# VHH binders against Transcriptional regulatory protein CitT (citT): the designs that were tried, part 1

No score or structure here was measured in a lab: all are predicted.

Target 1, 230 residues: Transcriptional regulatory protein CitT (citT), of Halalkalibacterium halodurans (q9rc52)
Amino acid sequence: MTKLYKVLIIEDDFRVAQIQEQMVNDHPYFHVISTCRTGGEALDYLSEKAAALDLILLDVYIPDVKGLELLWAIREKFRDVDIMMVTAAKEVDTVQEALRGGIIDYLLKPVQKEVLHQRLDAYVQKRELFGERRQVSQEELDQLRQVQVRVQVGETPLPKGIDRLTLEKVVNALEEAETQGLTAMEGARLIGASRSTVRRYFEYLIHTKKAKAEVNYGDVGRPERRYFLC
Below, numbering starts at 1 at the first letter of every chain, in headers, positions and changes, except where a header shows other numbers; antibody chains aren't numbered by Kabat.
ipSAE, averaged over its two directions, is called F for ESMFold2-Fast, E for ESMFold2 and O for OpenDDE. V2 adds 0.75 times the mean of E and O to 0.25 times the DockQ between the complexes of E and O.
[cut] marks letters that were taken out.
The coordinates of atoms that the task and the answers printed are left out; those that the model quotes come from them. Centres of patches stay.

## First folded at step 6 (VHH; framework vhh_gocatamig_d2)

Design s1 (from i6 with S56D)
Fold by ESMFold2-Fast, scan of step 6:
Structure s1 (fold): chain B 230 residues (1-230), chain A 119 residues (1-119)
Amino acid sequence: as target 1 above (230 residues)
Amino acid sequence: EVQLVESGGGLVQPGGSLTLSCAASGFTFSSYALAWYRQAPGKKRELVAGITSGGDTIYMDSVKGRFTISRDNAKNSVYLQMNSLRAEDTAVYYCAKFGPYERLDFDYWGQGTLVTVSS
């Protein structure tokens, strides 16, 4: 079964909200359960449904709330819901400050589907990383709080365990194999890493929609996955 | 290890003033938002004021115009200047730090400082 993250969109422009809803719903792990146009509407919704929510997409400027008041109201009462802010370029400084005060990430308007999906993929990686931790150190919290939006597409902060140089080697190997694809064992041989390491990088590329996997034809014995760039 | 230590509480008459201080350690102070909460006997803990790393502030409606939150990054301290104090401001005041990742970031609280407004 697919693990679904439930999203609330808070955005006063209903057409923008509809576009964002479509983009979120196009991601296999995320589903929008509601959209709210005002801070009051959002707080009322959260009073009933916060336990069902994982993530809020929050516009910086909502008509009935100024500055960061809505963010702080949500943080005061609904601490189990993560917030990703959507902001215009002129407000980036305010949002960067909010990253350290109560939000998990931010997006620049106009929202591009590819950028949104990269941020959502990074969010999934962080949630899965937390699931493996039994104790959280202050250093780990500080590292997670350093997530920032990059200006260029593809500059998403890498999750722990994914090294940029190794990722580039893995991508290059997949590019060279193109139509033939690579198994994790073949990739391990090519880049000089362990099979488990290369599988981790291949699965990361699948989660970020940069690669796909196909099971070896015949489905006889042990199915083997081959990985291809999208 | 995150530590928050409050001071400045005391007994004051209605209409008086107090300044609360919170000394922070164990994190990069200038990079994080801090807040003041209070809790009176029999009441829930409530947000009084908050300040972001850049100096943006928020206030509870009942204290707007009377209280001012500020920070001194060189001293790793956050302050709450309380003017025109009322009997209903009587509470234990707590300094708090929030984080962006709810499952990984839990509230860090100080031990609190008691403010009593009474004649």
Scores: ipSAE 0.000, ipTM 0.121, lowest interface PAE 15.3, mean pLDDT 73

Design s10 (from i6 with S53H)
Fold by ESMFold2-Fast, scan of step 6:
Order: C-alpha cells, then sequence, then structure tokens
Structure s10 (fold): chain B 230 residues (1-230), chain A 119 residues (1-119)
C-alpha cells in the first residue's frame, strides 16, 4: 500500500458514504480503511484501530448520538486522530464553534470532489510541515544542533505527545512483561500514567514496528488489546 | 537500492516554462505513487504535486492550472511540467516515493534539482 493517510468515514447514509469513499480514494495519498454508520460502531473501531488512522470524516448528524457528542467523545480519548466534519449549510455555525474545540476543518454538503481534494491537500501540507510523518528538514536539524560543532547521523525526532523518558518507561515495562504482554490498563498502573497516555505510547511503538498487538475476545464480552515487544 | 534522480532544473525568467524529470529504479515503478516536493531556503519541504499508480493527481493550490504532473511507466519516470513560472516558485524540487504506511518515517527522496525564477 503506497497511500500514507488512512481515513475513517462516519456517516449514517450508505449512499453518501460510498460517494465520499470514492472521492477520498481518488486522492493519491488517502485511503478509506473503514466506514461506520453509528457512534457506537465508530468508538469500538477506534478502540482497536486509532493508531492506524490519520483522519476521520465525521457527519454532524449520527442517529445514536446528539449533536457534537460523538466529536467530544472521540476528542477526549483519541487526540492523535484528526477530525474533519461534514455538515449541511444550516449547521455551519455549530461547526464553526467546533473548530475552536479541535477539529481541523469542515466540508459543506453536498461534498464536491474538488473541494474535498483541496482540503486533503492542505492536510498533507500540515502533516509534512510538522514532521509527524516526514524527516525533519536539514535546517531544523541544524537549529536543534546549534551548539554542536560536528554533526552526526541523527535519529528522527519523536512526534508531539511522545516524551522520550516516558517512552523508555513504556519500553521497559513491555520488556519486563516478556511473552505475557501488557494491556493499556496494566501499563498505566505500572508506569503511573493514564490508560489513554500508555495506549498512545503502545500505538506509537506498533507504528514504528517495535511492538505488536493481539486482540483477545474475553469471556466478559469485551475485546482486550494486549501489547508485546517485537 | 531505491533511487530517484531528478533533472531539468535551471534559471528561467518569470512567465517561462520548465519540465522536470525523475528517473526511478529499485522498485516496481508502476505499482507506486510518486510526488514532487519543493523546498525554498529557510522553509520546510512542501508537496507540489502527486500522481497515483492509476493516474489520479493532486496539486498544491498555488500551482493548480500552471503545473502538470505525469508518469511514463515504460520509462520508470515521472514528470512535472511547469508553466507561467513565478518568483515564488524558486526552490529545490524533489521527487519522492513514500514507503508503506507502517514506515511513514522512512521516505525515499531524490537529490533535488534547483529551479530559479528571476529576471
Amino acid sequence: as target 1 above (230 residues)
Amino acid sequence: EVQLVESGGGLVQPGGSLTLSCAASGFTFSSYALAWYRQAPGKKRELVAGITHGGSTIYMDSVKGRFTISRDNAKNSVYLQMNSLRAEDTAVYYCAKFGPYERLDFDYWGQGTLVTVSS
């Protein structure tokens, strides 16, 4: 797979979702990996796949949740996934307010392919500029090494939200757990951080191919994600 | 093993045209998306244009209608036709192939080709 950015569509109208999926997939860097019709389905999907996702296209109206409740639920637990909202013109004032709350952009229905692609282009530029998916520029490396007279082959800087000290603690905890692995809750207890924080670090390690995860469907009826060092 | 070699840069006056070429080797060219990026002094690299294996294209707003990206799978090459060049288009232009999703931190870049737009 050559496409860099994985998209989740949350849209209750199957026909609208199909059209949006076709438009997104026509972009060279974006690929829709799933479509959810309800807030419950979306939150369940994100619990397993948030680390693999870059962007959510979120309809303002989803039947099982009211208004922006789904937006705030996603933002509370899954901070590293960007959200772009899709709204009718009559709801734009509400979405304008949501922009202050952390969505990156919005689109008006009916979605026009050209407008969507312009927003996706801007998103790519933003990701590249912040270095979240790209090697830091030579000038930025020079600025970071301003005290160094001799430069060495550097390592890619850690993304926002990933602290080296905390990452070392997370790696040590997984190393000590060996073949048993750790859930995010168990890791949180060991490290003294929140479950969401430890999950973010575990998912980063999976993204960099230093860890793997397995989902065990427990007798309690909940999927449980366990993390292991590779 | 993956190599991208750019050519075609040079000095051109405002309103002029240039065609950049990127010759690729070390991978199955027809199966991958390629892109052109540029970097001006003191600025980060920015996406100028991209093309999928299927031929779908993307352009930065400021170059849309002026630049055209294309590919030739038989020659393992991607091209950027630049028309109506402006002073702000002055930059080193890079050909890029991105790795698989799981290795997004390990991009493949060419050496770059300098484009200078001035009188």
Scores: ipSAE 0.000, ipTM 0.108, lowest interface PAE 18.1, mean pLDDT 73

Design s11 (from i6 with G54S)
Fold by ESMFold2-Fast, scan of step 6:
Structure s11 (fold): chain B 230 residues (1-230), chain A 119 residues (1-119)
Amino acid sequence: as target 1 above (230 residues)
Amino acid sequence: EVQLVESGGGLVQPGGSLTLSCAASGFTFSSYALAWYRQAPGKKRELVAGITSSGSTIYMDSVKGRFTISRDNAKNSVYLQMNSLRAEDTAVYYCAKFGPYERLDFDYWGQGTLVTVSS
């Protein structure tokens, strides 16, 4: 029932293309059907074989094409093929332009097999979901969109003002509190931070759907906001 | 264990032809790319031609139109047909398969076969 996905690699460096082809072919649901070294070769191949293709791995730097001209040429004529870009650098402007061009994801060179396979797994899930179902939930769409824009690191970058070690301490405190939960003041005392700092971390965990909050009204007193790990 | 065994080298006159063969074992041949490299005395090893698992090929500029790389997946073999040979083609020719991608600079090499182009 699961489809075998056909991949085209566009990469000028033969060694890099060979390594990428081997990594793709090591995945049980993917197979490289061709490798092109130039934009002209790629466009000629696509004019004949685009209908048989599911995914293109496209290098940002192809010598016979300037910048993202190859991406735009492919998008103009071959809309049904998905593109994943491979780049040697995190160039903000280049990446942003490629995302506006409708790529499904991008990877940093050197490509790591584990990272590539995670992206290919997410691609299979997306294709099967949209192929089998007419509707998807907003939550499922949000999750798929997060996968599409990941960089070649397995971690989600933390926002400004959220420190990894402090976040780990906050999560551990919530885990130890179990069903009782913590107020921001209680959390502040436990980890040695200010109430406003802990509240910021708690709200971040709520935003990322890893925690929830409840307001309890006692017989006598003020609303108390307690945070719980999901 | 990956093994690559080259054959077909020899002495040939300028303008002559040779066919090199590489017999491979120890891996799923049809799933991997293979390449021919050469190294002349005092020079660095260089890529001459490569062929992917899908059959796509690459050649160094100085051999385009003269050399042809091919593969036979049923025989686990890769070939290099060399035509219009020149003195500068004199080198030891190596069949290669790239190693594990965690070590991008590690290639599996055969023992090599000597090609001498001389009158």
Scores: ipSAE 0.000, ipTM 0.287, lowest interface PAE 13.6, mean pLDDT 76

Design s12 (from i6 with G54R)
Fold by ESMFold2-Fast, scan of step 6:
Structure s12 (fold): chain B 230 residues (1-230), chain A 119 residues (1-119)
Amino acid sequence: as target 1 above (230 residues)
Amino acid sequence: EVQLVESGGGLVQPGGSLTLSCAASGFTFSSYALAWYRQAPGKKRELVAGITSRGSTIYMDSVKGRFTISRDNAKNSVYLQMNSLRAEDTAVYYCAKFGPYERLDFDYWGQGTLVTVSS
């Protein structure tokens, strides 16, 4: 199987970066698409281009960050890009911490082309194995990865009469109202539903401890509730 | 330093039960997702069950209701309780640690434990 893997090099030494870029580009299945000299430059690049990347070659020493802070920053925000560390560090603790941070591999400087190519070959084999794992449904993979940022139907059982899409509209309306809150009548106007329907949803949110209500009294002593998100 | 050691495999009759254990070391166990995979001869390695750091679980359709994955953070262990075993469950079962932040990419695999369901 032939595929061109896209590589980002993060390395503060321009000469070292050029040598690494040439070594990577000499491999038939890999291509360097950019080289960054600082952590700030790397994070800016990743914010725009992370989806195009397969692999990062990351030096331990980067001028504008301390230790492995850049590794953890990348892992926090850009989880789908694999990282291979390139380090002059001889300390076992530094390498172990990087491995706990979830790097795919590491190399000690000076990097030898043959050793790098062997690791890149192993990476290709790993990517092929990963593809073979794709035997479960997309929904199951999304759940396991914790990629889903929406509430799924059937994930949280809803009572009779409460619709997920309508509940989301009601929550959004309350969120936009902020400290002012909403009456059932005001909520009904905002989402285009009946007052009784919106009241049912507001009461459900109170029952689940996601909202609260304060009572207001009208001219004839009839209580009216104003609802707020907790 | 990172290690995953499976145990509990063996020969069992169809309809029987078996519990697999995976003892982990070398990482902050409570912070990572763990999974059980299996591979039968001539088949691809497939995800059987997974459990996130928060305790959420997933199962392949053919084992739902029969298998239960669980974890014990105090013992750094993950378990697979297998009930109502079938001949098609015969495979080598592997414990796997997900990469950072519970990515589907795995950092480490155990050596595997063989489960044979005789018929």
Scores: ipSAE 0.000, ipTM 0.111, lowest interface PAE 18.7, mean pLDDT 74

Design s13 (from i6 with T52S)
Fold by ESMFold2-Fast, scan of step 6:
Structure s13 (fold): chain B 230 residues (1-230), chain A 119 residues (1-119)
Amino acid sequence: as target 1 above (230 residues)
Amino acid sequence: EVQLVESGGGLVQPGGSLTLSCAASGFTFSSYALAWYRQAPGKKRELVAGISSGGSTIYMDSVKGRFTISRDNAKNSVYLQMNSLRAEDTAVYYCAKFGPYERLDFDYWGQGTLVTVSS
């Protein structure tokens, strides 16, 4: 079943709120059901309607509440609603305090529609899997800091879970396969690893534009990718 | 490095039972959520059951009351107990761990285990 996620926007700037509402509503699985401009208004709304909400987009700077006090108030009283913060501050301390307050993600202003939609897509996948807020690990926090605070253009750094020696073996196997390429199973056989492990390394190489994939239809009813080194 | 290894698939008659196991390594198992997916011939891969790090579970509607997902953090393992099996449950079953929160494009999958429900 396709689900429509209900969003509350808490943002004191009317123009910013309007833009965010349009961006959210442009996503096929999300709909903004209300916009609040003050912390008091938001808490009153949540007292009546929290059960109908899936996600809050919360601005860090709300005029009637100092600092992150609104986040803490919401977490204390309405723990079942997920929160994504929107902030103009790039300071690590503000982000870390918000993450300790139990938010699922944060965005930097000015919000780009493409970035927001990527975060919303990620949220849908997590909700379809578990229907609950997952505890954020230190590894996930570190990655979030790298993406959001250290805005960089160019190649993605080597991700956690990718071993340098295994990566070298995977690259060598693809080089030896030349134009024929390798399926994940063929790669697994060649380097002595599991199919899931080799597939992860192949996908990493695609992400870094070092490899390409084609769908292999040789397996009836179950397409599998064949990978090629660029 | 992350590894997921499934076992326990096989041939059973309608109404029978099977227990699938997934042995995990290469990450802090107790901190992450795991899931079981399945894919039948000619059909899209679908989520069967999931279990959070805290032990909360979700199930697809057609398996509620029949399947039970569980985890054993001491053994780094996830299980799917399947009861009252139906012909429609025939599929390859996959154990899955999603990548770090910010990198949902990197799913970690096992190789799969075939379950056939037939007389």
Scores: ipSAE 0.000, ipTM 0.119, lowest interface PAE 16.2, mean pLDDT 74

Design s14 (from i6 with T52N)
Fold by ESMFold2-Fast, scan of step 6:
Structure s14 (fold): chain B 230 residues (1-230), chain A 119 residues (1-119)
Amino acid sequence: as target 1 above (230 residues)
Amino acid sequence: EVQLVESGGGLVQPGGSLTLSCAASGFTFSSYALAWYRQAPGKKRELVAGINSGGSTIYMDSVKGRFTISRDNAKNSVYLQMNSLRAEDTAVYYCAKFGPYERLDFDYWGQGTLVTVSS
């Protein structure tokens, strides 16, 4: 059963907050019930209204709090409310700390409506997976774990020669191979790229600690390198 | 290569019914969530219905009770049964696969199928 999800926006710039509110309200499943400009206002609001709230859009820059103090205060008192952070690219270190603090997602400023709506769609899917399900399957849990992997890599600027769409195809191919892993040749066949290209993407994933490689020594003496997601 | 191919669109009168089909290939169908979106002229693309690998479903409020999403893993297909159609349901309907690497953001879209509800 899908419900109307209630959103609180915490954003000190009133124009940015208005734009975000309009973008959220344009989504059929979401409605902004309040906008707060400071951490103090937000904590006061939550003390009265947290039970009616599903999701917080939290700007990293709030005048009355520093770093992630507001995130930790909310987590301490209001565990059942999900938090999605809105941050500038310059604040990547803050996002990494927030991921350890249990945020469900993040968005880069300036927020684009289509990107926000895609994240809201994913949030609805996540809530339905856990809210209406009688039991979580391993596959469904793996889908949600990949959400975390994507947040760490998908929004970060990629090095020259690594394309996000191709990287996603490579990750999906490794995921599909499960415990068997993939050689660069096998990966190349699956995604329709050259072996050298796929090997470059595999090595990138190893560099970012998202994949590992093992060498199998055959009787013929030529080692075969296989890649696996971590 | 991931492919999604929609079919079943057409012209129908208000109060009528249509069944949309989406045939999928290039991925392990049973393991992924799929959704139907629609886009009318001058409007944003909006989520109509979704179904996950476990069979849990979501619906846009304006279609609840009228539309039903379902899947057939043996046929690698997802369906949208549309009943009690209204003029405001007129749109191009798109089948979409969630991308696990993009926080279940939509990874792949079909080309769409046009539904026109008019008298």
Scores: ipSAE 0.000, ipTM 0.124, lowest interface PAE 16.8, mean pLDDT 74

Design s15 (from i6 with T57K)
Fold by ESMFold2-Fast, scan of step 6:
Structure s15 (fold): chain B 230 residues (1-230), chain A 119 residues (1-119)
Amino acid sequence: as target 1 above (230 residues)
Amino acid sequence: EVQLVESGGGLVQPGGSLTLSCAASGFTFSSYALAWYRQAPGKKRELVAGITSGGSKIYMDSVKGRFTISRDNAKNSVYLQMNSLRAEDTAVYYCAKFGPYERLDFDYWGQGTLVTVSS
């Protein structure tokens, strides 16, 4: 079960916090619900909202307490919230010591969007696998990865002439046809596209090993190419 | 087959209101999270609001207090009530279903509904 994860940012530099908030909110499954500049603000917020919060991005240094001191205060009172530390390179050794104490991950400043999103993707996978005690298939994990990649890049890196939404319609049509398969003409009628367009998508699915084709002979012995999902 | 159909977009003056509706079919609606995204010309699609199967809600900061997401499981619909509309809210709004509960389920987007805020 994928949900929208709620994030708290604890960072004393408001510009850094804004950049981190933008990067987090650009991820399809995460949204920042608040930012705090001090340990006092963070503890006050957590006393009201910890039950609804999933993840904290915590700077190692904040003005009223060290990040590690705040980490231990949060762990004493709010054990169910996950923490990812944000550290300068010179502080990495200290943070690695803290990892043995239960933070889930850390990021180096300056935070790069691509790195943050990779860590957030890993976090989603961990929550799905371990949080709900459900049986999660490899296919479900692969689909989750695919959803995240599609939303983040705006489109998948598909060949020219292959549209993501049309590809989904073509795959769904083939799945519905089951063992009977579809000719390009049958697929065209079903999804409302031209025969040449559907054939192009079918051939793309063969190229990516997602489909296969078989030749059947018609009444006059002419070959009829039918497409099937693998 | 999963389908998401948006409606309710249109032209409205600044300060006005619109309600967007998304009618869903082809899946167990009550079991999935749904979201509203928007895309303005030349910009990436951004998450505007989301609602989980349990009813928890997430909002983009610039719409908090102005927009309300809700769902009606009996009608297989999700809604976005938009109040105090601003010129910067002008975008195509998309309903989206995410979450692979079933092996053959893909993420799905509606075709979008255009919201234009101008005088």
Scores: ipSAE 0.000, ipTM 0.109, lowest interface PAE 18.7, mean pLDDT 75

Design s16 (from i6 with S53A S56D)
Fold by ESMFold2-Fast, scan of step 6:
Structure s16 (fold): chain B 230 residues (1-230), chain A 119 residues (1-119)
Amino acid sequence: as target 1 above (230 residues)
Amino acid sequence: EVQLVESGGGLVQPGGSLTLSCAASGFTFSSYALAWYRQAPGKKRELVAGITAGGDTIYMDSVKGRFTISRDNAKNSVYLQMNSLRAEDTAVYYCAKFGPYERLDFDYWGQGTLVTVSS
């Protein structure tokens, strides 16, 4: 059975977004249902429409977010939506981090219609009509090559930048916080690490479904995420 | 519960051959890519070979032409045939399954099997 795959484009340049929308809509099995220009706009859209959405085309340069923060926010809340990144050739390090963040593919700017359609054809072939994906792409297999691990019997490898001892400290801090949870700043103070380091570990726990986060709504314009162990 | 159980490791002389096996359970085997990794003393764990659900394979450069990865979906097993073994192939070999790409669960690795190549 043929399925129509629904696409969200997140791209701050209106002209680039229009060109990408035309290229996607020219594919018989794909349709763009919306375009978003900011991370906030994208997260709001996903809160209402994620269940109807199959694929996101995500530009790495979005004006209201830094680097891969939007990728990680989407992974935290909307795990059933696949992400394909669109990036400049000079952003090799960003692509490697995105692969660790679970993107299924990437495209280099300027996007060529034939290349995009080839990647979309591969996506259709990889995804089964049961609503479950059955095949892991070579790009996802390549992601595991980037993981630095320690040899321990029965222990899973940890991604680059995640240390098991520090991860244990982070998990213990979240366990002690119980229903109150922790902000990245509170976690940093408790563990004796930087705020960015603790946030990376919290996001890893969310990625592995070991933790969840809620936005603190008492601070409009400075969203503070509070993290909880699942 | 995802389980991966490796077997077939042992002591062999240089130039010898071994076949490693990985028996899998707890998931729809035919739907997932599987890989063999190894870790030698003092080195990082590295990808040796991978096989997709569709049967496409990848290999690290130093084992191309010597090692062959294969799968048997009817038996829920993945294999690594190792020929022309060298001292530098000495390592603990691990079977790995890719989970859903948004999940890196702790159940996705086997316990490993030791391969020692020495005269």
Scores: ipSAE 0.000, ipTM 0.115, lowest interface PAE 15.4, mean pLDDT 73

Design s17 (from i6 with S31R)
Fold by ESMFold2-Fast, scan of step 6:
Structure s17 (fold): chain B 230 residues (1-230), chain A 119 residues (1-119)
Amino acid sequence: as target 1 above (230 residues)
Amino acid sequence: EVQLVESGGGLVQPGGSLTLSCAASGFTFSRYALAWYRQAPGKKRELVAGITSGGSTIYMDSVKGRFTISRDNAKNSVYLQMNSLRAEDTAVYYCAKFGPYERLDFDYWGQGTLVTVSS
């Protein structure tokens, strides 16, 4: 089941913030827990409440800071909170540059409710796909909670230790194996990587619910783990 | 080995038509989304049209109503039918395979086919 995601809005215009709050709260899976009008106010709030937050809607223009300075300050100090920027059309190029800095997406002003809700739906799908309810190590959570950054050429950030080209090769190998599946050794042979590397990618696919594993038991007492695409 | 091979480009006058083809190999074609991108000199690559494994399509605004993307799973091919061509459609057109996580995550590209629209 999807949890209720907690949102902080950082927007200096009270009317705009109120409208954005209503739009967010109209979504069944999201709730605004606070709004901040300045960078100083936002940083103070985050120092006390960041652990309760899932997502920040951050306006590019905040009077007490340059827009990107606030983004970078939040990224440096509060890495576990996702950021979606809200920007005027004239500032889109600046924000697209900032996407490389780890924000998950951006919205154009004036914010349209239907567009916002589509972006929030995509966010929910990604959070659920990463198996939020499963018990994993802190390192695995850090890797698997990376959300995708949308860029012009389709660039998508992946967790540490997972390379896009290698991941595609692993998925292709599993797809071609179909009903037979692959062991980590078979996958390693097919894509030219080590067994431990391929096993790491297979386990990542299981965690993201793109693959499953079955164990074959033999009389020799050595179970064989085979991986299949879902 | 994943391969995408484009064909069908050429010189055409404004208002003319061309059909681009992309022949795919090295993966189970029917399970993946495919797309056509284009790149004009000095410009970034842009998505022209995409088609999912289920046949749903997406188009950039400037080609809606003029271009049609289709696929033939029996032939491992994707096509772009281009009608009412304009000078601004001049570009190298690339076939791309969508990644497994996002429809805009393209890991494999063809070599491209040049489309020139001029009088």
Scores: ipSAE 0.000, ipTM 0.155, lowest interface PAE 17.6, mean pLDDT 74

Design s18 (from i6 with S31K)
Fold by ESMFold2-Fast, scan of step 6:
Structure s18 (fold): chain B 230 residues (1-230), chain A 119 residues (1-119)
Amino acid sequence: as target 1 above (230 residues)
Amino acid sequence: EVQLVESGGGLVQPGGSLTLSCAASGFTFSKYALAWYRQAPGKKRELVAGITSGGSTIYMDSVKGRFTISRDNAKNSVYLQMNSLRAEDTAVYYCAKFGPYERLDFDYWGQGTLVTVSS
């Protein structure tokens, strides 16, 4: 039997979220049950309602969280909810990495109704094959594997002591600081980590040529390092 | 280079109104939160109002009901409509790009625009 799928939209622009909600609700098998504008709002909602939810439409950049930070937070705690990312063309490289982390698909902004409905139709087909808990043929399993991404990030060449989620927080903090930059102490306060931890991440970014440091000498006669993204 | 340019400050009588504008450049305006801060002589800089990329707003208690923050993403601008102005509102007002976390003092500032409320 067919099922009505419950959707959460996470999108910081209220007007864009309303347009997406209308497009989703125009599909006979989908219904938007809520929209969230921030990562904090989304995590609060999921802590109460994740069990009733089938699919999240998630914008790549939410102002209180950036990159894949919210995606990884949702995947760690709410594994039974499927995620489809909504991204600008310039952000597709970021989303390609997210496909390894367990999103089922992605959409390009501006979202076109026909493309959204094609993705939703594919999602229904996948869920119908599993939803009936029938014996599934090898061909059907192979077809599902073609469209389904792993629910967790696979192997990554990050060194010991560098966590992907923390690294993303550090990069986002540096990006927000832009030309002003951050000291290790300032970064530590922003992301809620120790100064030594943030310095380790900053130095890793310098090693990978993603960041630079400038030294200022104060009245104390000790160098103060500020870190900037390249 | 991030640039924030404030305008609209001036001398106004108590009970009067003034609209401040901030023109932003050098970042993707629609994706960031922006704020208005103020600093009076001899006092610490304080957050007056903030607006998220999605339009959610925050205000300091002493300006709630009197001030309204708004944004126009097409013009890369943020505004502060100030009504029922009081002598204690006298300050240099700064436009700022919000930090993504709890520490707003790490953000960029404009040059400021002076608001003087005096009879």
Scores: ipSAE 0.000, ipTM 0.088, lowest interface PAE 20.5, mean pLDDT 74

